# Ledger of designs, part 36: miniprotein binders against q56419

Target 1, 326 residues: q56419
Amino acid sequence: MEGRTLEEVQEEVFKRHGVLVPKKELEDLAKALEEAGLLLTEKVEARLKEEEEKLKRERPMRLAGLSYPEGEREARAFLEAFRASYPGEGEEARVLLMPHLEPSRVPEVYGAALAALEKTPPPERIYLVGVAHRPLKEKAAALPVPFQTPFGPALPDLPALQALDALLPFELFNTPLAFREEHSLELPLFFLKGRFPEARVLPLLVARRSPELGEALKVVLRDFPGLLVLAVDLSHVGPRFGDTPLTRTLAEEARRRDLGFLERLAEGEPEAALAFLGANPTRIDGVEVVASLLPLLRERKGKVLAHRLDLEAPTLSAVGAGTLVL

## First folded at step 17 (miniprotein)

Design ki1
Fold by ESMFold2, fold request of step 21:
Structure ki1 (fold): chain B 326 residues (1-326), chain A 104 residues (1-104)
Amino acid sequence: as target 1 above (326 residues)
Amino acid sequence: SPIEEAKRLIEEAIRLAQEGRLEELLEKLREAIKILIENGASPEEIAEIAFRLAMEFVRRGAPPELILRLIKEVGRAAEAAGASRETVQRIAIEAYERIREEVG
C-alpha cells in the first residue's frame, strides 16, 4: 500500500476492476506485510549477533584469493615478490609506518616495509594499529582473538591486551563487528605474520584520536616490548573524496603534504607533523592514529623509505602510501 | 560520616583480600569508591586503595591477571561514581605503577 489508506486502496481496486474488496481483507493483507517486514528486520539482527559471537572466538581471512593468495606456499612466494619490488635495503624499526592500501597498487611501498622487517630483530609481539572504517563504540578498540592468515593464526598477546584494557578509561573490547571486514589490519598483518611467524599481535583500531590510548600504550610498551606498527594511508584526493578532478597541481600538493608529514615524523616531531597539515585538506588518514600515539612518536628519529601517490584512473582520484621507520 | 563509612568498607575489603575473596571484596570496593569520589577523594588516594588491595593478593600468590582485573574494576567503579575519564585513567595508571614498583 503506497502511502494510501485502506479506503483509498479499496476505491482504486473498484475503479480499475469493478470489484469492491471488503475492508477486512485489505486490513489482513496490510498486517501480513507489516509482520513480514518485522521478520526480515529480526532475521538481519539475529545474523549480526551470530557474526558478532563468531568474532569473539577468531577473525577469519576475508581477502585471501582477492588481495593475496590463500595457500601458504603461494603466499610466501607473493611475499618474496613484494620484497623484490623494492630495490633498496631497509633499516631496523622500533616503530614502522606502513600502508593498508591494496598491495598491488603500491608494491614497492609494501616491499620497503618488508626490507625494514628484514633488519628488525623478531619481536615478541606486534602492536598493530589500524584505522577503523566502521564506527566504534569508543575512540579505539581491540579484538583479543586469533586472526587467521595463510601463514597460520596470528595469536593475540592476551596479557598485554589485558594490561592495555586495564589502563584505559573505557572498555577496550567494545566493537567486534567493526573487525569483520577491516582491511587496515588484515593487509598489513599478512606481511607482518609472514616475516614474524612467532610474534603475538595486539590488533588495535582507532576511529577518532584518543590521547588516552597513547598514554596507556606508553606504559604497556615499556613492560611488554614489541614492534609498533601504524597501518595507515596518506592523502586521499580527487572526486571520490570530494575534490575537483585530479590535476597535476592537486597531485603535487598531496605529494608535498604526504612527504612533509612523513619527514616531520621522521624527525621525532609528531606534533609538528600534525600542525603542518592544518585542516588536513588532502585527507591524510593517518592523522587520527598519529594524534593518538604522540607519546610513542616524540623524539624518535628515523627515515622515510618509500612513498607513492597512486592514481585511481576510473575515479580521477589518488591515494598516498608510505613506509617510515623510527 | 561518609568518610568513616568509606574507611570501614575499605578495611573490610582488605580483610576479604587477605582471605582471597575477590568477588565479595568488589562489592565493598565499589561502594567505598562511590563514597570517596562523591566526597572529593583524589585520584592518588583511590590508587593507594587499589595498591593496598593488590598487595594482599600478591602476598597470596595471585596471578597477574587478577591484579589487572582489580585495577580495571577500580576504574569502572570510579567511572560509575561520576569521575571523568581523565581521572579514571590517572587512577588506573597510578595504581599500576605503584604495584609494578613493588613487585613488577
Scores: ipSAE 0.873, ipTM 0.951, lowest interface PAE 0.4, mean pLDDT 91
Fold by ESMFold2, look of step 17:
Structure ki1 (fold): chain B 326 residues (1-326), chain A 104 residues (1-104)
Amino acid sequence: as target 1 above (326 residues)
Amino acid sequence: SPIEEAKRLIEEAIRLAQEGRLEELLEKLREAIKILIENGASPEEIAEIAFRLAMEFVRRGAPPELILRLIKEVGRAAEAAGASRETVQRIAIEAYERIREEVG
């Protein structure tokens, strides 16, 4: 039945309760459970199909009222508070690495990103590259629709997205449902749209490293210039991620890995940054994005503006976040 | 001969492009690319075919999105014919660059 024969179930019931249930009654029960499961499966599939069709037209906010305010006035004040959390000055970015971790956990890291954007001429478009938290049908994907924000819709750059798709050896527009709840795009986009309200967006996800994406983006960025944003987090350590409880030693290692990675990227040496991590024992989630985008990162020098390894005391775990301009 | 058949299909595709008949063209193109891939055509040779077809649409005033679709369809046909993803990408980028150089 559930990996057992009806006879085995019948025998177990008899051993426990002294009752021999006829095989027919067990067969009827199994059939009813199977039919109920099939109905639930059909209902879930129908709802997912409806969500998929909606996502082909627009991507609504999912985190308004949870991670950032829903109203535009409150959202603007929210941005100002985050900028104020970083007292330093930024630098102009052609490439910006910023986190997608919950903003309230690393306010000065997002503030550093805002400081960089202050120094950056308004781009015509933003290549926003996040990390897929749901499976993709390919190594990477895009969703060519407006993304809603409290500052209005972030419109897709359809010509640039079409060029990118044409230069890839796979279908770029392959997994709309993966975007439904993808915070690695929604959280950074809030900050980017708030600062650059006129910029169009290429919302991109990487599930697994794709050298093909980097090769195609090198051509597309030449012809469709814009700001490249790597929306990635750094180390993930502690029991929530499969380690022993966070110790000072583990935290020091995570910080060392995060900073060593960022410093090598800032030197224009992305291959060295990846080699420094080896097997990636602290689970920096930015590695798949960096490995995809090597041609765009080589020889670009810059500066690390901020870093925090943020402690999750209840789980004895931590997540790293950083801001890098190139 | 397979090469002579591919040449006939390409000539027909070019005539269809001159008339702006994209959907009919795509059927002929898929067949031609399959033959060429199976007979060892280089990525540059496949990209040249895409370039020649694209120039007919450019002459007719086609929007850029149609040109990009043509490049994508050539890549799809090469993949369907068994070309590696690296080869498919070389074809697409080479075609794109050739078209861009000509159109400016």
Scores: ipSAE 0.879, ipTM 0.953, lowest interface PAE 0.4, mean pLDDT 91
Fold by ESMFold2, fold request of step 19:
Structure ki1 (fold): chain B 326 residues (1-326), chain A 104 residues (1-104)
Amino acid sequence: as target 1 above (326 residues)
Amino acid sequence: SPIEEAKRLIEEAIRLAQEGRLEELLEKLREAIKILIENGASPEEIAEIAFRLAMEFVRRGAPPELILRLIKEVGRAAEAAGASRETVQRIAIEAYERIREEVG
C-alpha cells in the first residue's frame, strides 16, 4: 500500500500472521478504499453546491440565539441595552467605523455606534464593508440578496450593486459561500438594521486591498448616496495570533497603535494612518478595508467615540475594537 | 484591415441597438472589442463605442439596468481580449461618466 507492491504486502502478512491472503482480496480492498474516498469528496461537493445555490437567494441568520436574540422584541431590548452601555452622545456620521467583534465583549463600543446612528439621518442605503474571513475569488465581493435579521430582511440595493459591479474590472458577485458564516457583516448589520429599518444594504467584503473598489465606490456613492460603514476590528495580539503571551508592554503597544490609527483617520489622513502602522505588527484588522477606500476617507474629519482592547484571559490574547465617525 | 473589420462590426452593433436586439449586439461587440484591443485602441476609443451603443438604447427608453449591463459587457470583452485590469476599469468609468453626462 504505502509504496509497496501487493506481493510484498501479501508476504508480510504471511510472515507476521501465518495467513496467506489472496492477492485478489488485497486488490479489492485497495479499490474499495479509493472508491470510498471519492464518494466522500462527491458528497461534500454536492452539499457545498446546494448551500451555494441557497445563498444566491437569501442569507439566513447564523448567530441568532448566540450573539444576539432571535425574537424581534428581545432583539429591540438588546439594542437598547447596548445603547445604554455608552453614556455619551454620538455625532452625525457620513462614514462610520465600527467593530465586528462579539458584541458582549465590547458593549460600549457598539453602544457608541448606536449613539452615532441616533444623530444620523436615515440613509436610503448603507454600504456595509466587512473583512472576508474565508477566501474570495477576487480582492472583494458582494452578495446581492436579502440578509435575514430579527428585524426583518435587509434588502439589497440592486441598482447600486449593479453599478458597482459594472465599474469594477472583475466580477463583484464572485464567492457566495464566503458569506455563509461571515460575522463581519452579520453582527454590524444587526445594529444597523435595528436602527435604520428602511435602508437597503450593499453587503461587501474585502479580502485584499483593492484600489479598484475605492475608485468605483467614489463614483457609485456620488450617484447613490448613503452611509458608508467600515465593519472592522483593530489590533489582534497574543498567542492566538502568533505572538508571545500578552504582556503589559504588548497591550500598551496595541492600544497605542489602535488609537493612533483611529486618530489619524479622524484627521482625514488615511494614508498617514496606514503609514503609522508600518508592517502592522499588532495586526490591525481594518488595514485592507481602509487601504481599499482611501478616496472616500481623505480630508473627512471626525471623532473617535470609543475604543477597547478586550482581553482573552484563556488564550492570553487581546482584540481591539473602536467606533469612529467621519 | 483589422480596424476596418472592427468598424464594420460596430456599425452592425449600432443597427442592432437601434432595433433593441441586445444579445445579437453583444456577439458583435465582443468581436469588435477584441480586434480593437489587439490593435492598440485607447480606453477612450473603446468607451466611446459603449457610449454610442448606450445612446441608442436610451433613445428607445431602455431601463438603466440594461445600460449598466452594456458597460459591464464592454469591460468583460476588454478583459477577455487581454487588457489590464487598470485599463478595463478606465474604460468602464469613462463610459459611465459619458453616459451620465448625457442622461443623468
Scores: ipSAE 0.872, ipTM 0.952, lowest interface PAE 0.5, mean pLDDT 91
Fold by ESMFold2, fold request of step 19:
Structure ki1 (fold): chain B 326 residues (1-326), chain A 104 residues (1-104)
Amino acid sequence: as target 1 above (326 residues)
Amino acid sequence: SPIEEAKRLIEEAIRLAQEGRLEELLEKLREAIKILIENGASPEEIAEIAFRLAMEFVRRGAPPELILRLIKEVGRAAEAAGASRETVQRIAIEAYERIREEVG
């Protein structure tokens, strides 16, 4: 009955079926359907409130048995296999850029991250900055609770999180539900916690670029030193992402933009890296995170350890992933 | 005058801080910051107030968590009074840096 009056519906029913349904009966039906919709909405809202309250205590594993093993022993073997997928050596990192793409799709890229962590002294804490795949109430958010992993809980660094919140002009702890299914934190965290089991974590999400986050983090990192991790993917090209089918030319462009972006970051020139992307025609995932963290990336030189543009043949699409140490 | 009223409220907040009465001082602080923002106070002036209040709690041996909460509440009050987010952050960072410099 979209855009129709009850009288028009009544008349159409009569024309088609020879039955005149009284207007009151149609009105009663419409009211009952509206009431049923309201009750369904209330049930969904109650469930979401329950999930939100649970997330104020802890963030459980959601990808165990899917993206990585649930058991600790198997998880450690998994880490060793991924390290072996990258035959090179890492370098010490104060800042690590690593993917959040499904690990089995880019094993050597995660292996390169492990190689970098192998050269990195165990930090007191890890600033893990992912990409929000659900809307946030603000430009950025954190969830100050333990995140479960096969290696035990990754405990939040509550003092550093409180300092960060105090230095932001918005409430940092603003959208717990956005963390419920957020793989951009869970997948990198598996690797980070496995290598640094004693490090505390600041689990952060960026939805939209926030210069305020970067300014606050510059102060917080000075007083609460740790490893900064940008958990981001690179180009997204092909029909899955709104393009024509992947061609060799499009794939070559995606690789060029991925590597050009990473190399400019490695030169300590994050503004140049963003400018190189222009309108971001290959949809590099990390742009909003990098744009938020400019004060922490400037003049910090490093090295690109790995890159892959991973082909999704069934969808004629591809996603890029890389490992950068600064 | 509005400025004299804000000074009176700040004086009351300082006395409450000397007595460790955080919740009561926050009420006075929010009112004072509102008046100051509405009358053109600079971010540096607001940050100085946060610094002065924090020092009273530091002298009482307050934990860092309480000092950070005070900074956050000053920022909240400034935002509620209409300050831009850039101004709110400038206040918070300046207060934090002043406090850090004084107490290490």
Scores: ipSAE 0.880, ipTM 0.955, lowest interface PAE 0.4, mean pLDDT 91

Design ki1
Fold by ESMFold2, fold request of step 21:
Structure ki1 (fold): chain B 326 residues (1-326), chain A 104 residues (1-104)
Amino acid sequence: as target 1 above (326 residues)
Amino acid sequence: SPIEEAKRLIEEAIRLAQEGRLEELLEKLREAIKILIENGASPEEIAEIAFRLAMEFVRRGAPPELILRLIKEVGRAAEAAGASRETVQRIAIEAYERIREEVG
């Protein structure tokens, strides 16, 4: 009935079906559909408001029983199984790049992160920087509340978060609903909280590159030292992501771009890493986070511990994940 | 003149800070910062005002949370007055660094 008068609809029905529907009946139907749509919209809005108010107090687990076990004992065993998936040793990290891809898809990549954490003195706090998968009102955001985990709540570092907010030219606490389903924080946090149960957390999301965030974090990290974690995935290639069908050539290119990006970061050359990707044709997920954090990555040398470009068989697509210590 | 009006507002804000009256102070501060930004005040000049006000609260034993809030409110006022985001951040960082240097 889009853009048609009721008379036109009535005429079309008569032409197609030989039945004349009274104009009043069509009017009643149109009114009922409009009212139903309005009521659904109001119901959704009320529910979102309720969820937003709850997120001002805490962020509950959303992936327990789906991506990791809900029970603490099983969660600890799960953590150990992932460490065992990486037979090597880690290195101490001041900055850790790790994935947020479903853990079962890249077990040795998460295992490498755990190996690095084994070599890392327990930090007072963790700056956990993920990728916003829902729009933010600003370039970046934080949620200054406890994040629930099977290992207990990950408590926010409120003084550091307030300092960060004060040093930004925008409101840091700007989009609570964007955190409701955000796996780029929840999945890495499971591993981080399991290894560092006493560390406080700054849960941060980047939607678009923010040089301002990097400048503020440089000051805040100086006065509130801790572990900086870039919780990012790498290449996204194949039909699910808008490419032609996945080929070995496309997969090899994605792997080359992933490793070239990570290797340049490991050399302390984050600008070169970004320049290497150019227009980012394989859609490396971490670009906006790295571009935000340049002052914290420059001249910091390290090592790539693991990488996998993981195939999504049903979609003939692939996603890259890596572990980098700086 | 606009400069003289801003000076009067700042003097009033300092008196309110000495009395610990943050909410009333913020109203005067927003008005003063608006005048200063509109008349070409440097980020350093605005950061100095934030520093002076913060020191009154430090002398009263205010917790760090209040000092950080003051810095944030100065930045908000500068943004509302039309300062670029680069300028707003420069004000905030400069104020923070000056306060940190004095207090440790």
Scores: ipSAE 0.880, ipTM 0.954, lowest interface PAE 0.4, mean pLDDT 91
Fold by OpenDDE base, fold request of step 21:
Structure ki1 (fold): chain B 326 residues (1-326), chain A 104 residues (1-104)
Amino acid sequence: as target 1 above (326 residues)
Amino acid sequence: SPIEEAKRLIEEAIRLAQEGRLEELLEKLREAIKILIENGASPEEIAEIAFRLAMEFVRRGAPPELILRLIKEVGRAAEAAGASRETVQRIAIEAYERIREEVG
């Protein structure tokens, strides 16, 4: 409907299909789409401005009752069940790579992250770096407000965020609306806040590789020590992502790419991990995050704790997820 | 000369810092940085300006937040003057490290 009148749409439908849709039905549809926020009308723009103003105060939960329980008691039971899904022991993490995929799809991978967190002393702060699935005005962004969780608000580390902003050649606090529905932060944060209730958080998004972010964070992490978390998924293969339906060959290639990427990161060779992907034909998520954080990943040895390529049966597509400790 | 003008503006900014006149200081700072960058000043020379101003802030008991704001404003001024992102970041990091070494 972009730029077309309802009359023009009505005429097009009539010409193509021989059906005269009543103008009222089109108006009702347009209204419903507007109310659903699917059309950018003046009303939707006003709503977005209101939401942006709210995001100056806090980021509310969006996936509570969907991806994880809203209630604290149920949320604690959820954490325990996910931890139980991973039979192994974790290791102390200074850097944690974990998924942001729907938790129910890869429970043992989140369980491995929880196992690592059990062996990690409570950090003063968590640098949570997610993937921007919406465009940002800059290559990276932060939202310096409390993020709501079932365990209470995850409070921002304002001093560390300000130091990071000061060391960046762009405005860090950009595109607040990109954080509104960004699951790459919300889902990992549930697990992190549940394990470390007193840790402050730096919620960061990366849309495109920013070497400047890695250089700035290297300085900030020295003076503001904390846990670095990369909230990234791995391969995205199948029809949802432009491939043929998942085959054994395609799945084997996705696993090879995922594991080869993680193993090279575990060896402290992030440049080799990126080079191994080449054109990234299996569309490993978080490549831009890793490319931004190279100075923080170099020479850090660690361990791959878990990996899964999870089939989405309705679309015959699959997404890779992994947990890596450094 | 343009460089002499920039030096005068910096000294005015230092006086303004001593008086607590932040907004006027930032105006003088932006003008000075523009002149310096247009005349080929190094990132280290720009960082030195930030350092000198920061020391005046510290002497006045300014909180760390104002020092970080000063560094950010220097970076914004450099960007506005046409400096590359690499140059802007180098200025910011150099200023930050020099200030840290002096005040802890």
Scores: ipSAE 0.821, ipTM 0.935, lowest interface PAE 0.5, mean pLDDT 91

Design nb8
Fold by ESMFold2, look of step 18:
Structure nb8 (fold): chain B 326 residues (1-326), chain A 113 residues (1-113)
Amino acid sequence: as target 1 above (326 residues)
Amino acid sequence: SREELEKEIRELEEKAEELQRRAEELAKDPNTQEEAIRTLVESQALAAEALLKIAELTKDVDEAIEAYYKLAKLLARISELARRLGDEELFRRAWEEAIKAYDRARELLEKTK
């Protein structure tokens, strides 16, 4: 049982509590605990099945009322406030790198993304590529359903998703539950849907670098042109991420790594950007996405619009976020 | 004749399924992993041949589009398996053929519009 005989358990209970529990009662208790564990497992499995069935029809808002307002009127005002946090001008984007960090932590970084979208002709579709925070069955995944937002549903581009799936050596629609709580899609999508209410979306997640995804997307974008969005964060440093406490030196290194990475991407040199990071000592979140999408980033020049390395005071840690237009 | 072509397709599909089952059995043994991959490539090549025959001979445009999309995916899988084997020539050629099958499906879809 717990590495003890029932007689040993019986003796210990008697010594501590002054009662002798018959061996049969201890056997019955062990069976009941085993059955309770099975029932908890079945309850969890049933709940997950229900969530999976819901996700096959739509992906509901999970962060409304937490990271952004639920109501459309309030959500519109929220967007305007974020745009105002970035006083600069944007530039037209064919590729946009933007964060998925909590928006209130980096308001001018999201504002810079909105400024870029102001200069960007409304696309027919948006390829939204986030970072999977839960395991995927494959290197990458999509969920071909409407994603709810305060601005209405972001409809999937089903023909483009089918075309993409046809060029991948694995099933693209492979892990619906990984999308259930995935903020790396939901947070950027709020801003994108607010600005481009008519654009369809390809909601994509990368768990591990997938060169085949980038090669397939290069072909699909030829026939289904649209805006490519890399929804990624940058450095992750400090105790929450396994480091010593955040020091001035570590913060300066993280900022240098973030900006050097973004600058090389802006020069159209994504391989050089990855090489610059080496072993990725500051844990830039976007590495797997960039490594997947190399064919779409090569020779595409642009501009870094914003960057912040934001302190998480409770954890003495920091996360970098940036806005890059290509 | 159409009957002869359908027989050829069924024979290709049956052989591909036999090889796939053999590859799955070989994959269970760590000592036969490379042979499993090579057998799977052969299986998928036969399945790809069957799909190509379906796509080029069918009168049903929707069936042709579906077959070309399935062919593209199968060729993309062959390309990835070739990469795992270190066969750079097969990797490149299978990917080129995947794009051709994809392009054919796209061309048919554009005509159907």
Scores: ipSAE 0.830, ipTM 0.929, lowest interface PAE 0.6, mean pLDDT 91
Fold by OpenDDE base, look of step 18:
Structure nb8 (fold): chain B 326 residues (1-326), chain A 113 residues (1-113)
Amino acid sequence: as target 1 above (326 residues)
Amino acid sequence: SREELEKEIRELEEKAEELQRRAEELAKDPNTQEEAIRTLVESQALAAEALLKIAELTKDVDEAIEAYYKLAKLLARISELARRLGDEELFRRAWEEAIKAYDRARELLEKTK
């Protein structure tokens, strides 16, 4: 309704549904929606404030029962099935790039991540760097609270988080509400917690490239060693993202960009990986994360374990996902 | 004397606050943004000197640790502000000093275990 006249709405409803809603009913509905919208705004604000206060204590699961099982037994079976979907063997990771896409869309890519984790000694801590799909007050943020998982809470490494904050030119602990529904952390964390139940976690989000984050983390990692995880997706192409429906040409370009990006990362050349993307016409999700972590990715050689460009058929769009170990 | 040093710390803090206010006023005008950043660097440098003096003077290890972490934070801010100004030398030096302050905090923390 925003910006439309009641007559335009009436006409649209008639065109779509074949129902002529009386103008008075639309006025009453608009008023009720405004009143409900205002009431919803106050209620929403109060609820947001309450949720922000809760986020001072813990981050609850949001995708349990939707993207992964809520129950521990079922969650373990889920992990096993995802691992089984990748027929290969993994490699030891010091840095793991993995997706945050809906797991059911790219099971073998998550399976490859699990395969890598099988070859990785249990870390004391995991630096989990996701993508902020909501605005942050700063370029990056952390939430220093337990994250709930089916395997129990992922506990924060408070000393390491404090050390990291001390080396950043901005307040690290900002925008807690951005973490509330951020799947870029929740989905990877499911797999990570399932594999490494005792590891502490540093849940980090990047909204904009922060070279300062990479430099700070480089220092912190000296004193607080751990596994670095980049939870990023790759190309986003098709109508959902402003393109034409997926074609062979568009898919080939997306794959070329994804693989060219991952291969250059695997060669230890993250600057070359970024340069290869240029204006990022296929909208690789992980660009800002990689750009923030350059000091940690330089000269690290590794291997691309998996890649998929997954078609979302209802929208004729596709999202790239990959697993890389360094 | 301890009293003289405490006085010096207060004077540094007061000057830092004055410069901070000035920087905030300068930041309101798009034409004085560079001057605002420079003034902010000066403010933070004075505050950093104060924190260093606190950290070195205090006999309280926890206070020293906190002061060194705060110092590292300020120096990291100075480094970023210097980068915005295109002052590569200050950028580098401030960052190196930030790491030193951080390292000092870490050393003290390890001794308290």
Scores: ipSAE 0.846, ipTM 0.935, lowest interface PAE 0.4, mean pLDDT 91

